# VH-VL binders against q9lj97: the designs that were tried, part 1

Scores and structures below are computed, not measured.

Target 1, 262 residues: q9lj97
Amino acid sequence: MSQEEQPKRPQEPVTYGDVFEVSGELADKPIAPEDANMMQAAETRVFGHTQKGGAAAVMQSAATANKRGGFVHPGDTTDLAAERGVTVAQTDVPGARVTTEFVGGQVVGQYVEPRPVATAAAMEAEVVGLSLQSAITIGEALEATVQTAGNKPVDQSDAAAIQAAEVRACGTNVIAPGGIAASAQSAANHNATIDRDEDKIKLIDVLAGATGKLAADKAVTRQDAEGVVSAELRNNPNLSTHPGGVAASITAAARLNERADI
Unless a header shows other numbers, all headers, positions and changes below count from the first letter of the chain; antibody chains aren't numbered by Kabat.
F, E and O stand for the ipSAE by ESMFold2-Fast, ESMFold2 and OpenDDE, each averaged over both directions (binder to target, target to binder). V2 = 0.75 x the mean of E and O + 0.25 x the DockQ between their complexes.
[cut] stands for letters that were removed.

## First folded at step 2 (VH-VL)

Design D01 (framework fv_daxdilimab)
Fold by ESMFold2-Fast, scan of step 2:
Structure D01 (fold): chain C 262 residues (1-262), chain A 124 residues (1-124), chain B 110 residues (1-110)
Amino acid sequence: as target 1 above (262 residues)
Amino acid sequence: QVQLQQSGAEVKKPGASVKVSCKASGYTFTSYGISWVRQAPGQGLEWMGWISAYNGNTNYAQKLQGRVTMTIDTSTSTAYMELRSLRSDDTAVYYCARETRYTYGSGTYYFDYWGRGTLVTVSS
Amino acid sequence: QSALTQPASVSGSPGQSITISCTGTSSDVGGYNYVSWYQQHPGKAPKLMIYEVSNRPSGVSNRFSGSKSGNTASLTISGLQAEDEADYYCSSYTSSSTYVFGGGTKVTVL
C-alpha cells in the first residue's frame, strides 16, 4: 500500500536493518512473510525445528507486525530474497559445527553447536568424569573459511581480515614476508586487474593449510574476532562482512572458545 | 589506551542550540560507531542516537528525530552531536560512547568505552 | 519512564550475594542476546560490566555475573564489597535497531 491510498500510518515497517546487522539495499526492505517462511523451512530442514530466538522467529515476528500495519501482504517476498535466496549453511570447524543463516547473501543468524575434540587427554578426562574441549585457533578458523567461501575471489576486505588474523596469531605489528597475509594482499591486488572471475585467485588458494603457514598460532579470543571483523568491515564499501568469510569464521571460533574458559 | 575526550560544559537559553564534541584516540576511529547517551540530574541514562565513523550514517532516537544531528570528522577522529531548540528538560550530562557493531551474533551492540560527559544547562 | 524495569534499590552486607533484575519485552531483552550492564559511581561516566547477557570484559571481577530467562535479565554480584556501591543500569538492543536502558538500581553496601 501507498501513502496516497492511506495518508497516515502511525507505525513504520520493521526492516531487515532494524533487526539484523545488514547493509545496502536489503537493510531498507520491510521483512516480508514469504522471506520468513523460507527461513523457517530452511531451519527446519537443518535443525529439525525452528530455533528459539533465531532468525526465522525474528523474521516471522517482524513479518506479522508488517502485515498488521499494512506494509506487506501474505505471499509477499523481497526481491533480494527471491533472486539470491534465503539459505542456511553449515561449516565444520575443530570443536564445533557452525550454522550460518543468510538472506540475499547477508548474514542474519549464526548458531554454534559445540562438539568436543576427541584427544587422548579429552578421552581420559571423560573416563574420570571430566569434559574437556580444545580451543579453536586462528589458523584453524582461517582453514574453515575454505569450506564456506573457498571459491570466492580474494578482494581487499578479505586481505585486510587475513592480515589482522595473522598479526593477532603471531603477536606482531608487521606481517611476515611471503606469509599468508602477504599472499592475500598480492591476490587482492592481482584480482583488481582481472576481468573474468574464473581467472581470479580464490580464498582456497590463500587459506588452504593456513595453520601450517602461520609463524605462530593461538586460541581465538573475542578481542581477536573484533579486530578481524573491524578490518573486513572497514575495507568493504557496503560496511558489511562476507557471509561465511574470514570474519564470520573467526567470530564463530571466538564464541566457541568462550565455553572452553572454565 | 582508548580515550574519548569531550568538550567543556555549556550554558544555553531555551530555544538555542548546543554542539558537543567527542575526540577519539587509541583505536582506529573508522572501525567503530559512536553513540550519544544523556543523563538528566538525578535521572537515568537515555540513548540519543548512533553514528558510523566509517561513512557518517546515523540512527536517532525517535523522540529526538528532527532536533538532533550527529556528524564526524575523520581527519581529527572527532564526533559531534548538535541538539537544537533547547528546552529546560534538555539539561543533562551528555556522554559519547564507543559502540560495537559488527556481524550479527559477533559480540556486538554494547558500549565499551565512555567519555567523561559534558554538562549542558538550559535555563533562562 | 524507562523502557526496561529495574528495582530502584537493592542492599546487602559485605560478602553477601545480591541480584538485580531487568525486565523488558520480546522486542528487546526477550528477543536478543544483546543485554549489557553498566556500573556508575557518583560523578563518573558509566563503566561496562557485562555484555551479551553474561560475558565479562577484561578487568571486571568474576564476582559479577549475568543471566537471562525469557524477558528478564539479571546481574548478580557475589562477595559484595564496599566499592560495589553504585548505580547499575541494564541496556538492550531492540527490534528497531536502537537501544533502551533500564531505570537504574542503587546498590547500597551496609
Scores: ipSAE 0.000, ipTM 0.393, lowest interface PAE 18.3, mean pLDDT 80

Design D02 (framework fv_daxdilimab)
Fold by ESMFold2-Fast, scan of step 2:
Structure D02 (fold): chain C 262 residues (1-262), chain A 117 residues (1-117), chain B 110 residues (1-110)
Amino acid sequence: as target 1 above (262 residues)
Amino acid sequence: QVQLQQSGAEVKKPGASVKVSCKASGYTFTNYGISWVRQAPGQGLEWMGWISAYNGNTNYAQKLQGRVTMTIDTSTSTAYMELRSLRSDDTAVYYCATYRYSGFDYWGRGTLVTVSS
Amino acid sequence: QSALTQPASVSGSPGQSITISCTGTSSDVGAYNYVSWYQQHPGKAPKLMIYDVSNRPSGVSNRFSGSKSGNTASLTISGLQAEDEADYYCSSYTSGSTWVFGGGTKVTVL
């Protein structure tokens, strides 16, 4: 449901820009109660509970204040949040576990858990204090999904995310015949007819060797992550992404690529 | 093949409403939102709004708020745009288009709507 | 008035390069890397030439390239050909979660 701007009262509404580092229309929007509820649900799926001091807690507090001030009503959802979702993505990439919280494709929270990597290259980079790593590509992020969600049965949400990833990697407007996205769509269609999860085609069956299966590849950008998150979210009945899934891996890659540019 | 098939040309009197259809084929309908863009004769492109193919959520251009309604029928992969209280300055070719996040990558052929007395 | 400013017309000779500017604000072109360019021949629907500032869809000639600096996006057409004569429109996502178009540029091949 789309939401219109509320008339201004003597008290100002608490907007996204007041509490988060966000830009554009989202920054000017009063935080709505359903936005906060969606974030709380997403955090509960990823962490098993609402994070103390996390985005959901901040959003609930802001939405309550906005409701008291008459700027929003119960059931209201920010247009951008309704369209592009409220998402918590958690994935493991080399060197880190990254949990990123999004509203409307923009980051409102991030938790980075560094983890040791016992390779010679990682040890050298740490000792020297240099970033020796090249940017993570879309194909590499798709392969990383095998480690975090390789045994997940492929569903339409996965297929949509993989299609968005291939389109962005290759700069095409349709998926390649016999390509990775076509394989994912075929797997999702097949799995819809199968009763037992154990008998379904898994993400590993589609994504293993993704770097070699894409016609073209590129470094993951924030825009790539937004497109992939949107596609996965749009095709999920709960308006969330799978923890450790495709959108989570692409999102983690985008964030790590941004940090590497310091 | 990706295709957007639009309904045929219409002639309406001022004050009437028009409902244009856009039937999608050749892709997963729910993966791309549908935008509506119009173009008055000899003029430029004007974005009217878009609709999510997944959940039907809409966002309309401010100028058209209260006069436009966009809907989808996922069972037939069809998007609809209804414009009410038609005025002569609503005479235009109306296009539906799918989009990637930042580009309208497939367009319908357009539906000419003429508003005259 | 259009939200994005384009020159009304640009002319060039066959084989030359031309550039079309598209100037917005910090709440559209300056805020997002979601700029696209469209080619429209008379009586035809627009065709996507560039998306995400600089990416070409499959089937679009590499003579077309896009870029952005600050609040201004640019479309460059190299090796100008007779069939490039058309109207060109830029578009950008906005802070209002809407899309806006430029006023359009008529490209004439001399």
Scores: ipSAE 0.000, ipTM 0.381, lowest interface PAE 18.8, mean pLDDT 79

Design D03 (framework fv_daxdilimab)
Fold by ESMFold2-Fast, scan of step 2:
Structure D03 (fold): chain C 262 residues (1-262), chain A 123 residues (1-123), chain B 110 residues (1-110)
Amino acid sequence: as target 1 above (262 residues)
Amino acid sequence: QVQLQQSGAEVKKPGASVKVSCKASGYTFTSYGISWVRQAPGQGLEWMGWISAYNGNTNYAQKLQGRVTMTIDTSTSTAYMELRSLRSDDTAVYYCARTYEIRGGYTYGMDVWGRGTLVTVSS
Amino acid sequence: QSALTQPASVSGSPGQSITISCTGTSSDVGGYNYVSWYQQHPGKAPKLMIYEVSNRPSGVSNRFSGSKSGNTASLTISGLQAEDEADYYCSSYTSSSTYVFGGGTKVTVL
C-alpha cells in the first residue's frame, strides 16, 4: 500500500490523499486555493459549468477548510499543480463519453455520459434479440489507452496488464506468440536496457490497432478489470496503477458495461 | 503430473535465516506465480507473499516486509523463500503454492500445493 | 487476529447441508470476486475447493458450492459425508494486491 488513510481532524490540513485516490508526493500536499480554481476553470471549459460533486467542488471545500485553518493562503498553488497542471480530458468510447480530471498527472475524478451507438454489431444484435450496443470490449479499452497514455514508455507493469488483458480476452493462461502481449513484453524488456526515455518504445507502438491484433475479444467484466489491475499493481514497484493507463481504461470499461446490465 | 516439491525440514536458532526451496514440474513454470503460505502448529494459514515466475516481481505481506525475500531460478524451475532474523514464533510449516494471478487467467486461487516444509526455531 | 471472520466450528449429521461464512470488508471480500476456499485434513497440505467465489476445480465434488453477498462469502457442503470432516479456510484478494485468510472453521461430522 503506497497511501495511508488518516481520520480528518480540524487541526490538520485536508490533503489530496485525504479526498482522492492519489499517491506519492501529491497525496501529502494540502489542497491549495489556486489548485481548486484551476480545476473549476477546467471543468467550466469542458462542461460549460462547474460539475456538481466533481473534483472542483471537493477541492474548493478542502481549500476553504485549509484557508480557515491557516494551512494555506489565498493565491497559493501546489508545486505539482503548477508544474504538471490541472487538466480535464474527454475520451469517446463506444456507448459513452468518459471525462477524466487530473492534478499533477494523477486522476482525481472520472465521469461517464452514456451515448447511443449505431454500429453493425448493435444493429445485428437488435435483429436477433440481443443487445451489444453499450458493451466495450477489451480490445477497445486497450485502444483507448493510446489516447490517455500513448506516449508512456512501456514498462513491466504495462506489459503485465496487457498480458492479463489478452489472456482474459482469449480465455487462456498463456500469451499468443506475436500478439500484443508478446509485443508489450518485448518492448518492456528492450526499454529496461535503454537509458533515454525518448529512445524507448511507447504504449502507442504496442496498443494501436489492438482490436485487430487480439485472437479473440469480449465485453469487459468486473472480473476482467480486477485481473488487469492486479497484474499492473504486482509489477509496479510502488504498488500503484498508472493514471490513464491500461488498468484505468479496463476499469472504466467494466464500470460502463455494468451500467448497461450486460 | 503437475507437482511442487519442497526441501526438507530445518531446525534453526533464533536470529538465524532459513531458505526453503520449491521445485516445480509438469507445467510451464514461467506461466504462473508462486505464493508462500505458513501455518504455525495448531494455528491457521498465513499468506506471506507471492513471486512471478515470469519476471521475478514480488509482493510481500506487510507483517513480513524487510524479513522475507522470494526468488526464482528459471533454469531449474525452482522458487525460493528466505526468512531472516528468525524468532520462536516463526516455527511453522511453510508451503509453496501455484497461482494463476499474473496472467489474468480464469483460475484465481492456489491450485497446486507443495507438501510443506517444517521449520523449527529453538535454542 | 485473522483478517477474515469465520465461525470456529460447524457441525452436521451425514446427509445434511452445512454453510460456513467468511466476512471481510469492502477492500477484500466485498470489493473483489476473488474468494477461494481450501480444505485441510490433519497433517496434509490445503486443497483448493472453490475459486473466484463459486467456481469448482476439476475433481472437486459438486456437493461443494460457493456464493457471496456483500462483504460475506459462504461455502455450502451438501450431502455431508465423513470425509468432509476437516478445517476449511476462506481467502480473498485485497485492495493492496495481497491475499488474506480467514481464521478457519473446523467441520465435524456427527
Scores: ipSAE 0.000, ipTM 0.406, lowest interface PAE 14.9, mean pLDDT 80

Design D04 (framework fv_daxdilimab)
Fold by ESMFold2-Fast, scan of step 2:
Structure D04 (fold): chain C 262 residues (1-262), chain A 118 residues (1-118), chain B 110 residues (1-110)
Amino acid sequence: as target 1 above (262 residues)
Amino acid sequence: QVQLQQSGAEVKKPGASVKVSCKASGYTFTSYGISWVRQAPGQGLEWMGWISAYNGNTNYAQKLQGRVTMTIDTSTSTAYMELRSLRSDDTAVYYCARGYRSGWFDYWGRGTLVTVSS
Amino acid sequence: QSALTQPASVSGSPGQSITISCTGTSSDVGGYNYVSWYQQHPGKAPKLMIYEVSNRPSGVSNRFSGSKSGNTASLTISGLQAEDEADYYCSSYTSSSTYVFGGGTKVTVL
C-alpha cells in the first residue's frame, strides 16, 4: 500500500449506472459537476425548485463525491451530457402531472404527481368508452416537445417523427392535408433553403396546439414509441434522436403510461 | 432593418369592431410569428395572442377568446388583428411585435391607438 | 391584478445598481427559461432588453443583466444612468402555451 494513500478516499467514481437504470456508454461515465448543474437548472425550470430526492439531488451528491475523490473537476461535463443534453419533459394529463428526466437521451427520473380531476373531463372520457385518466396521448407528448425542444429548427428527422406520430394517432397510412405532419414536412423543406438557423421555422410553430390539430388521438404505447424513434433515426445523418425532441417525448410518454396505469 | 408598420389611430363606438394592420419588412416574414400586445392609458402591457406567419396557427389569451381574430397575408407581409364587441375598457394602444418561438418579442411596431367611446 | 408580480417602483442614484423582481409560479417563471424584459419610455413602444432569462440582444448595454431563482426572475441595472428612467416589464411563457406580462416597474433616477 502507498504511504500517501488514505483509506478514506473513494477508490472508484460514482457512475451513472451506479445510481440510475441506464445502459451503454453512459452507465460507465462518472457523474460530472456540470451534468448535475444542468439537471438542477432543468428541474428548477420545470418544477420551480430542485426536486427532493430527484435526479438533480442524486447527481449533485455523486458529483461532489467524485470531486472529493479526484475523478472529476469543477466545470467538467460528461461528453454524452454535452452532446445529447440534460432534459426534463412535463405533461399534464387528467388526474396527474407526469415528468420525465433524461441524461444523454436516457431516463434517469420519472415522477407522477396527482392533480384534481375535472368531473366533466372524467365523465367525457368514460362516456366515449375511453379509459385515459392517467394515460398520456400522442398529441400531449407532441405538445410536451415544445417545452424541451420548442426552439429547435425543424429538420427532416423531426418531420419524419411527427408524420409517424400523426399516422399512429389517427390510425391511417396517410397524413392529413394541412395537418401537423404536412406542416412539419413543409417546414423542414423550407428550412433546407435557409442559411441562418435563427431564421428557420422552429418546432413550437408546428407542435403548439398539436392535441387540437390531430384528427384523432390515442394513448402512447411502447409500439408507438418504437415507430416514432425508428422514423427519426432513419432520417438523421448521425442515426440518433434529438434529446428532448419528438422521439424522446413519445418515448417518455410510453414509459410513464406503463408506470402510471395499474 | 427590421420594421413593423402599423395602421393609424381609430375611434369606435361600443359594440363595433376594429381591425389593426401590421406590415413587416426587413426579414423573411414567414419565418417568425407576430404577437399582439395592448396597453390601456396609464396601465401595463397585456398579451392578446400570436399568429405564426408560416402556417397561420393562432393562440389567443383566455379572456379574449371568441372576441379576437388574427390573420396574415403572406403576399403583402401583413398581419391583422380584429377585435369585436368593443367595450370602453378596450381603449388602448395596440402593438404588434415579432415573436421568437421560445417566448420573446424582439421588434415592435409603433402602436395603434384605438379609442372606444359613446 | 397582473399575472406576474413586480414592484410598482424602484429608484436609485446615478452610478448605483438597482434590481427589479418578477415573481410568478411553477407554471410560468419557475417552469420555463423563457423570461424576457422590456424597457418602455413614455410615448414609445417597448424595447427588448433581456431574453431567455439572461441573454442580451445586440445593442443592449452590458449594464443590464438578468437572472432567475425558483419562481422569481430579476433584472439588474448597474451603473444607473438618466436614460434608464423608464417602465420595465417582465414576460414569461406559460404552461398553457401563452405569454403573460408583469404589472410593470417604474424606475426613477434620482
Scores: ipSAE 0.006, ipTM 0.463, lowest interface PAE 10.6, mean pLDDT 81

Design D05 (framework fv_daxdilimab)
Fold by ESMFold2-Fast, scan of step 2:
Structure D05 (fold): chain C 262 residues (1-262), chain A 122 residues (1-122), chain B 110 residues (1-110)
Amino acid sequence: as target 1 above (262 residues)
Amino acid sequence: QVQLQQSGAEVKKPGASVKVSCKASGYTFTSYGISWVRQAPGQGLEWMGWISAYNGNTNYAQKLQGRVTMTIDTSTSTAYMELRSLRSDDTAVYYCARVGYSSLWYRAFDIWGRGTLVTVSS
Amino acid sequence: QSALTQPASVSGSPGQSITISCTGTSSDVGGYNYVSWYQQHPGKAPKLMIYEVSNRPSGVSNRFSGSKSGNTASLTISGLQAEDEADYYCSSYTSSSTYVFGGGTKVTVL
């Protein structure tokens, strides 16, 4: 009766790809206990509580099953989650505030709060103008940021987002010495030493002419947007993206391109 | 091939409950949500609610709040919709449909089941 | 019963263009770019034709196009064909984080 009463030990681990819409190396990874704990902490930070039915709950259940099956141990963290983080972001897009949950730069959860705000409307208007007859490129989305956030002082989160965008546009691991990402990093470092905002280097100083400064360019994809949003979040103390900033612009471009690709 | 297979037609008495099933195949079940939409004979489409297969989160139409419950069974890739305290005006074809709520930009019902006729009659 | 306003019927001749309107408020159609359109033939389940205002799923003819101005979304069918005769429904996301449908439009091909 003991064998009949005992649930069978899982034969295979529950992986990220089994429960979330993720790809690549992450999809094949067993969900680890510390990944789930990191997501729960991120949800609490952004929502003020663990989101009922959010990604943290799914990850905790999967991690518990994986521990029971012997596939992971307490305190284990997947290498991609440890390296690239587990984050919950609020991103303003046309007509809504989107809260997105990420592991390793890939989306594992999303919630939409309707918020018709001027910044989202301005972003939509600018990005829509770029989508005529062709897919919006990473360089074009970066240039669109000049219209919505050109006067923002460049900080480390902007520099990280721009670096992620350049790496994705060029398909390389190396930042060009005189390129846009190098300029953004330099601007963020300089601005960290300046007290007055009016004296700081602005996004327009870095992003103007972005299409001409990238060694290569490409149409913005969903995966590109996830990577850029994740990079901006990890480098922002408040775990948020700037309204009308780099991540918002790249996300709007990805959305418009996704619609055109059908 | 992506498909949603629904349970067969049901006949119920007023005051009873009905539970309709929707079995998914051809995709990773937990990566998408399932919406339920009904259509009374000769009438238009009425959205009832949505459930995420990846986190079990639900949102119900205000009109049905308190009468409807949506659940999932990930082991069988099946979604369920239970409607309680049935009335004659609940007679309708009930559809399940896939929705990409977990995606940044996919906000539509892209794959539909064939429908389940529920008749409420004494 | 329907939250979004559509004309009850629209008719056209083969080869012509027709347009179906879908009017809501700033809390649904006017507030969000999450308008979708569905085609339903008698006795069949609905089929997604347009999502997020203007995007077509793979396999949907480019004769179908969507747009939005203020609180009104529109579905346009160009080069009207006999197989386009069906009921068409619009749907929109709302400020309550729900979805609503229009009342439906019967398209007749004369």
Scores: ipSAE 0.000, ipTM 0.395, lowest interface PAE 17.7, mean pLDDT 80

Design D06 (framework fv_daxdilimab)
Fold by ESMFold2-Fast, scan of step 2:
Structure D06 (fold): chain C 262 residues (1-262), chain A 122 residues (1-122), chain B 110 residues (1-110)
Amino acid sequence: as target 1 above (262 residues)
Amino acid sequence: QVQLQQSGAEVKKPGASVKVSCKASGYTFTNYGISWVRQAPGQGLEWMGWISAYNGNTNYAQKLQGRVTMTIDTSTSTAYMELRSLRSDDTAVYYCARTPYYFGSGKYMDVWGRGTLVTVSS
Amino acid sequence: QSALTQPASVSGSPGQSITISCTGTSSDVGAYNYVSWYQQHPGKAPKLMIYDVSNRPSGVSNRFSGSKSGNTASLTISGLQAEDEADYYCSSYTSGSTWVFGGGTKVTVL
């Protein structure tokens, strides 16, 4: 192999996997200047400024190093960032607002801001002992997907991710007849025959009430997130995850649960 | 050329400690993790643990917890593995291997050092 | 004790195809698509042959292929050659965020 015989090996680029907890094709990609600019714009839209030490700052530093090294050029965009986007989503949980930053559907940043108990729902959650330190379950993470991608038509990658989530929640290699995974697969098959997006079955139609539809549930672990991410990636023609989709929501839940343990 | 160069063979008495070094070259050291794997004579591979050269985080095999310490020196691009309270069954070739960084840890070992023989005998 | 089960030995003639199995549990091979395979010649360090179940690193012959079904991963070597004679180890990521190895398979080319 000619690569084995090279007299010198140049310095390697800073990739997404080097600075973020991401997997698949994205992990191997050099961080590009326009990816960083897109994140900076998204943070400014949501926070009114870029977050100190946030994903935009990390990406800008990496992109600058990569430009200096000749691995990327000004105006370059990673294919996954161009195809699947750079997004910032906000999700309300009992007692807090969680802001999650995504590149290509994978989490690259997450911020938690406490919310005052002001509503009957928030007060009720506090009374029943729900707190930020309570582990987020697979069913709860699936329900959170409704907030970030509820209007997305269900496709084969969603169905695969939901199946992986149900199998992990239930501790079995068989999906339940009439369960959430079976519903998602049915929706994906139906949607493949429909031309107009507004006529398709959406993620909200499948994932609403997911906690009540699973035969068993469990706290989301990093390993659960890795399995769900892999399932979504392998079943998508672009080998990517949807921004704010199932894999992204499960990954966000795993990160929150991991940080609560520290 | 991506290379991991390990320190030379060592002979230790039971109860002693050994510290094996692994010097990286040909890549950005801090962008990868280093796994340590040992192999007793005539036996199979056994994973010992890994360390992130990015932030120094470690994860050790449960049966070695309390006896092993992994560290890095970014100024010399060198990883170290120290094993304490040596027993005769710690006699093995000790390998370092580069691990790509995914989810705070790598999932496979792509470049291996040549190995360091550590012999524990009285 | 090896966490993953491999046959101790497999033999074949030049030009044949051989397959090595690697059986784990639902918490390692069955849980993740993070199975890797390593080739080791006597007195040498292991060499990565397959990663993430079926991917080949640059420089590895396409005669080597990997697959997985349930709790069992497989390495297939087609067009067996004399230089393929070596020990082969599978490895999997686990639910404990650790790695485990198989016991190894000695491949003999007759």
Scores: ipSAE 0.000, ipTM 0.388, lowest interface PAE 18.6, mean pLDDT 80

Design D07 (framework fv_daxdilimab)
Fold by ESMFold2-Fast, scan of step 2:
Structure D07 (fold): chain C 262 residues (1-262), chain A 122 residues (1-122), chain B 110 residues (1-110)
Amino acid sequence: as target 1 above (262 residues)
Amino acid sequence: QVQLQQSGAEVKKPGASVKVSCKASGYTFTNYGISWVRQAPGQGLEWMGWISAYNGNTNYAQKLQGRVTMTIDTSTSTAYMELRSLRSDDTAVYYCARDYYDSSGYYQFDYWGRGTLVTVSS
Amino acid sequence: QSALTQPASVSGSPGQSITISCTGTSSDVGAYNYVSWYQQHPGKAPKLMIYDVSNRPSGVSNRFSGSKSGNTASLTISGLQAEDEADYYCSSYTSGSTWVFGGGTKVTVL
């Protein structure tokens, strides 16, 4: 009504890609009010409060701007958030507890908590000044998936993501006979013929001990994460990644490795 | 060793449909995808869509989504691209290309068929 | 006309280096490290020269190199030879899980 009193209408929406390092279909989506509300609820469940400077605060700000611009309406949820969820997961990796915030299976926030060792090892580290920086490897990220999605039946998207991860770890276009990728492909094919979820092969059955099963391993890079994400997306009928799944764990590892630079 | 063999040239009338085949050999067909790319005479390359030979998932260029269908026959290691409601501006060479999507995490069109000329004329 | 912007033509003398630019947006070239370059001689199918920004397939001369800065990818051909005369196309993965191509650049060896 009072055009002079209203903030000037934005010419384009604030998308996930504008404020977060996300890729694929999610990057182009305007941040919707219900996505932001779901993240705020998830942060409250995990942290006991909305995390200051976390994804929920960023998403609430973006959603408000998008409502003002007419790009979204109250109660709107992006299709990816509705289908795959808005989640906050805690993943244990060597030396740290990582709390990762996801929308549609992609990382939008990450908090690293060093895990103290209340042992002789902690005392020894203090005495000798050991602050060894170990980048998270592809094998370690695959093992971490057991904590967030270990009970998930293996499907075609999981198998594709695991295959991309193994090939990137080993630096070859050929998967190892009897390796984790071959096992994941076998599991996905078997599970397609099984009716009861209880009888299906789970991610834990394939990924447990992944670091020891890979012929080679390497620190996870952003390029590795994007390849794994794309493999999972292309092999999922809904063109999305599973929250807490392989792509999510590899993405979390890549972001942690990037942050180690500062 | 890797080969993609395409079907022969076709002449169609406006409103007809064409179905181009792409027979793969020299690799495990179901481990890769197939992308389709066309090129009108004297023009550039235009991506049409891809299909996974692993699970049959497809994704089409928005411009073509109502007119194109991609399928696979794993028993013959053959991919198909059907384009319906043909118009004169669909006259082009149609290529299939192997799409590296699952085994490496590296995305490329690494092997191409020789192309199929489709001419749409009255 | 094309989703990615390339110069229509680039010329060089034998032994010189030339560079072809490919400019996209923050939702394709700027977002992903999945930029490829293809060489096409008249009447032939395209040939992959570079994938994932800077990687060469086996059998492609090391005279061809790729790079990316922000929203612009580049193909550099060093030691230019007569056989390099062809059309060159860039392509990029997009946030819609699709692929787009550049308009193509005709390379002429003087």
Scores: ipSAE 0.000, ipTM 0.464, lowest interface PAE 12.4, mean pLDDT 81

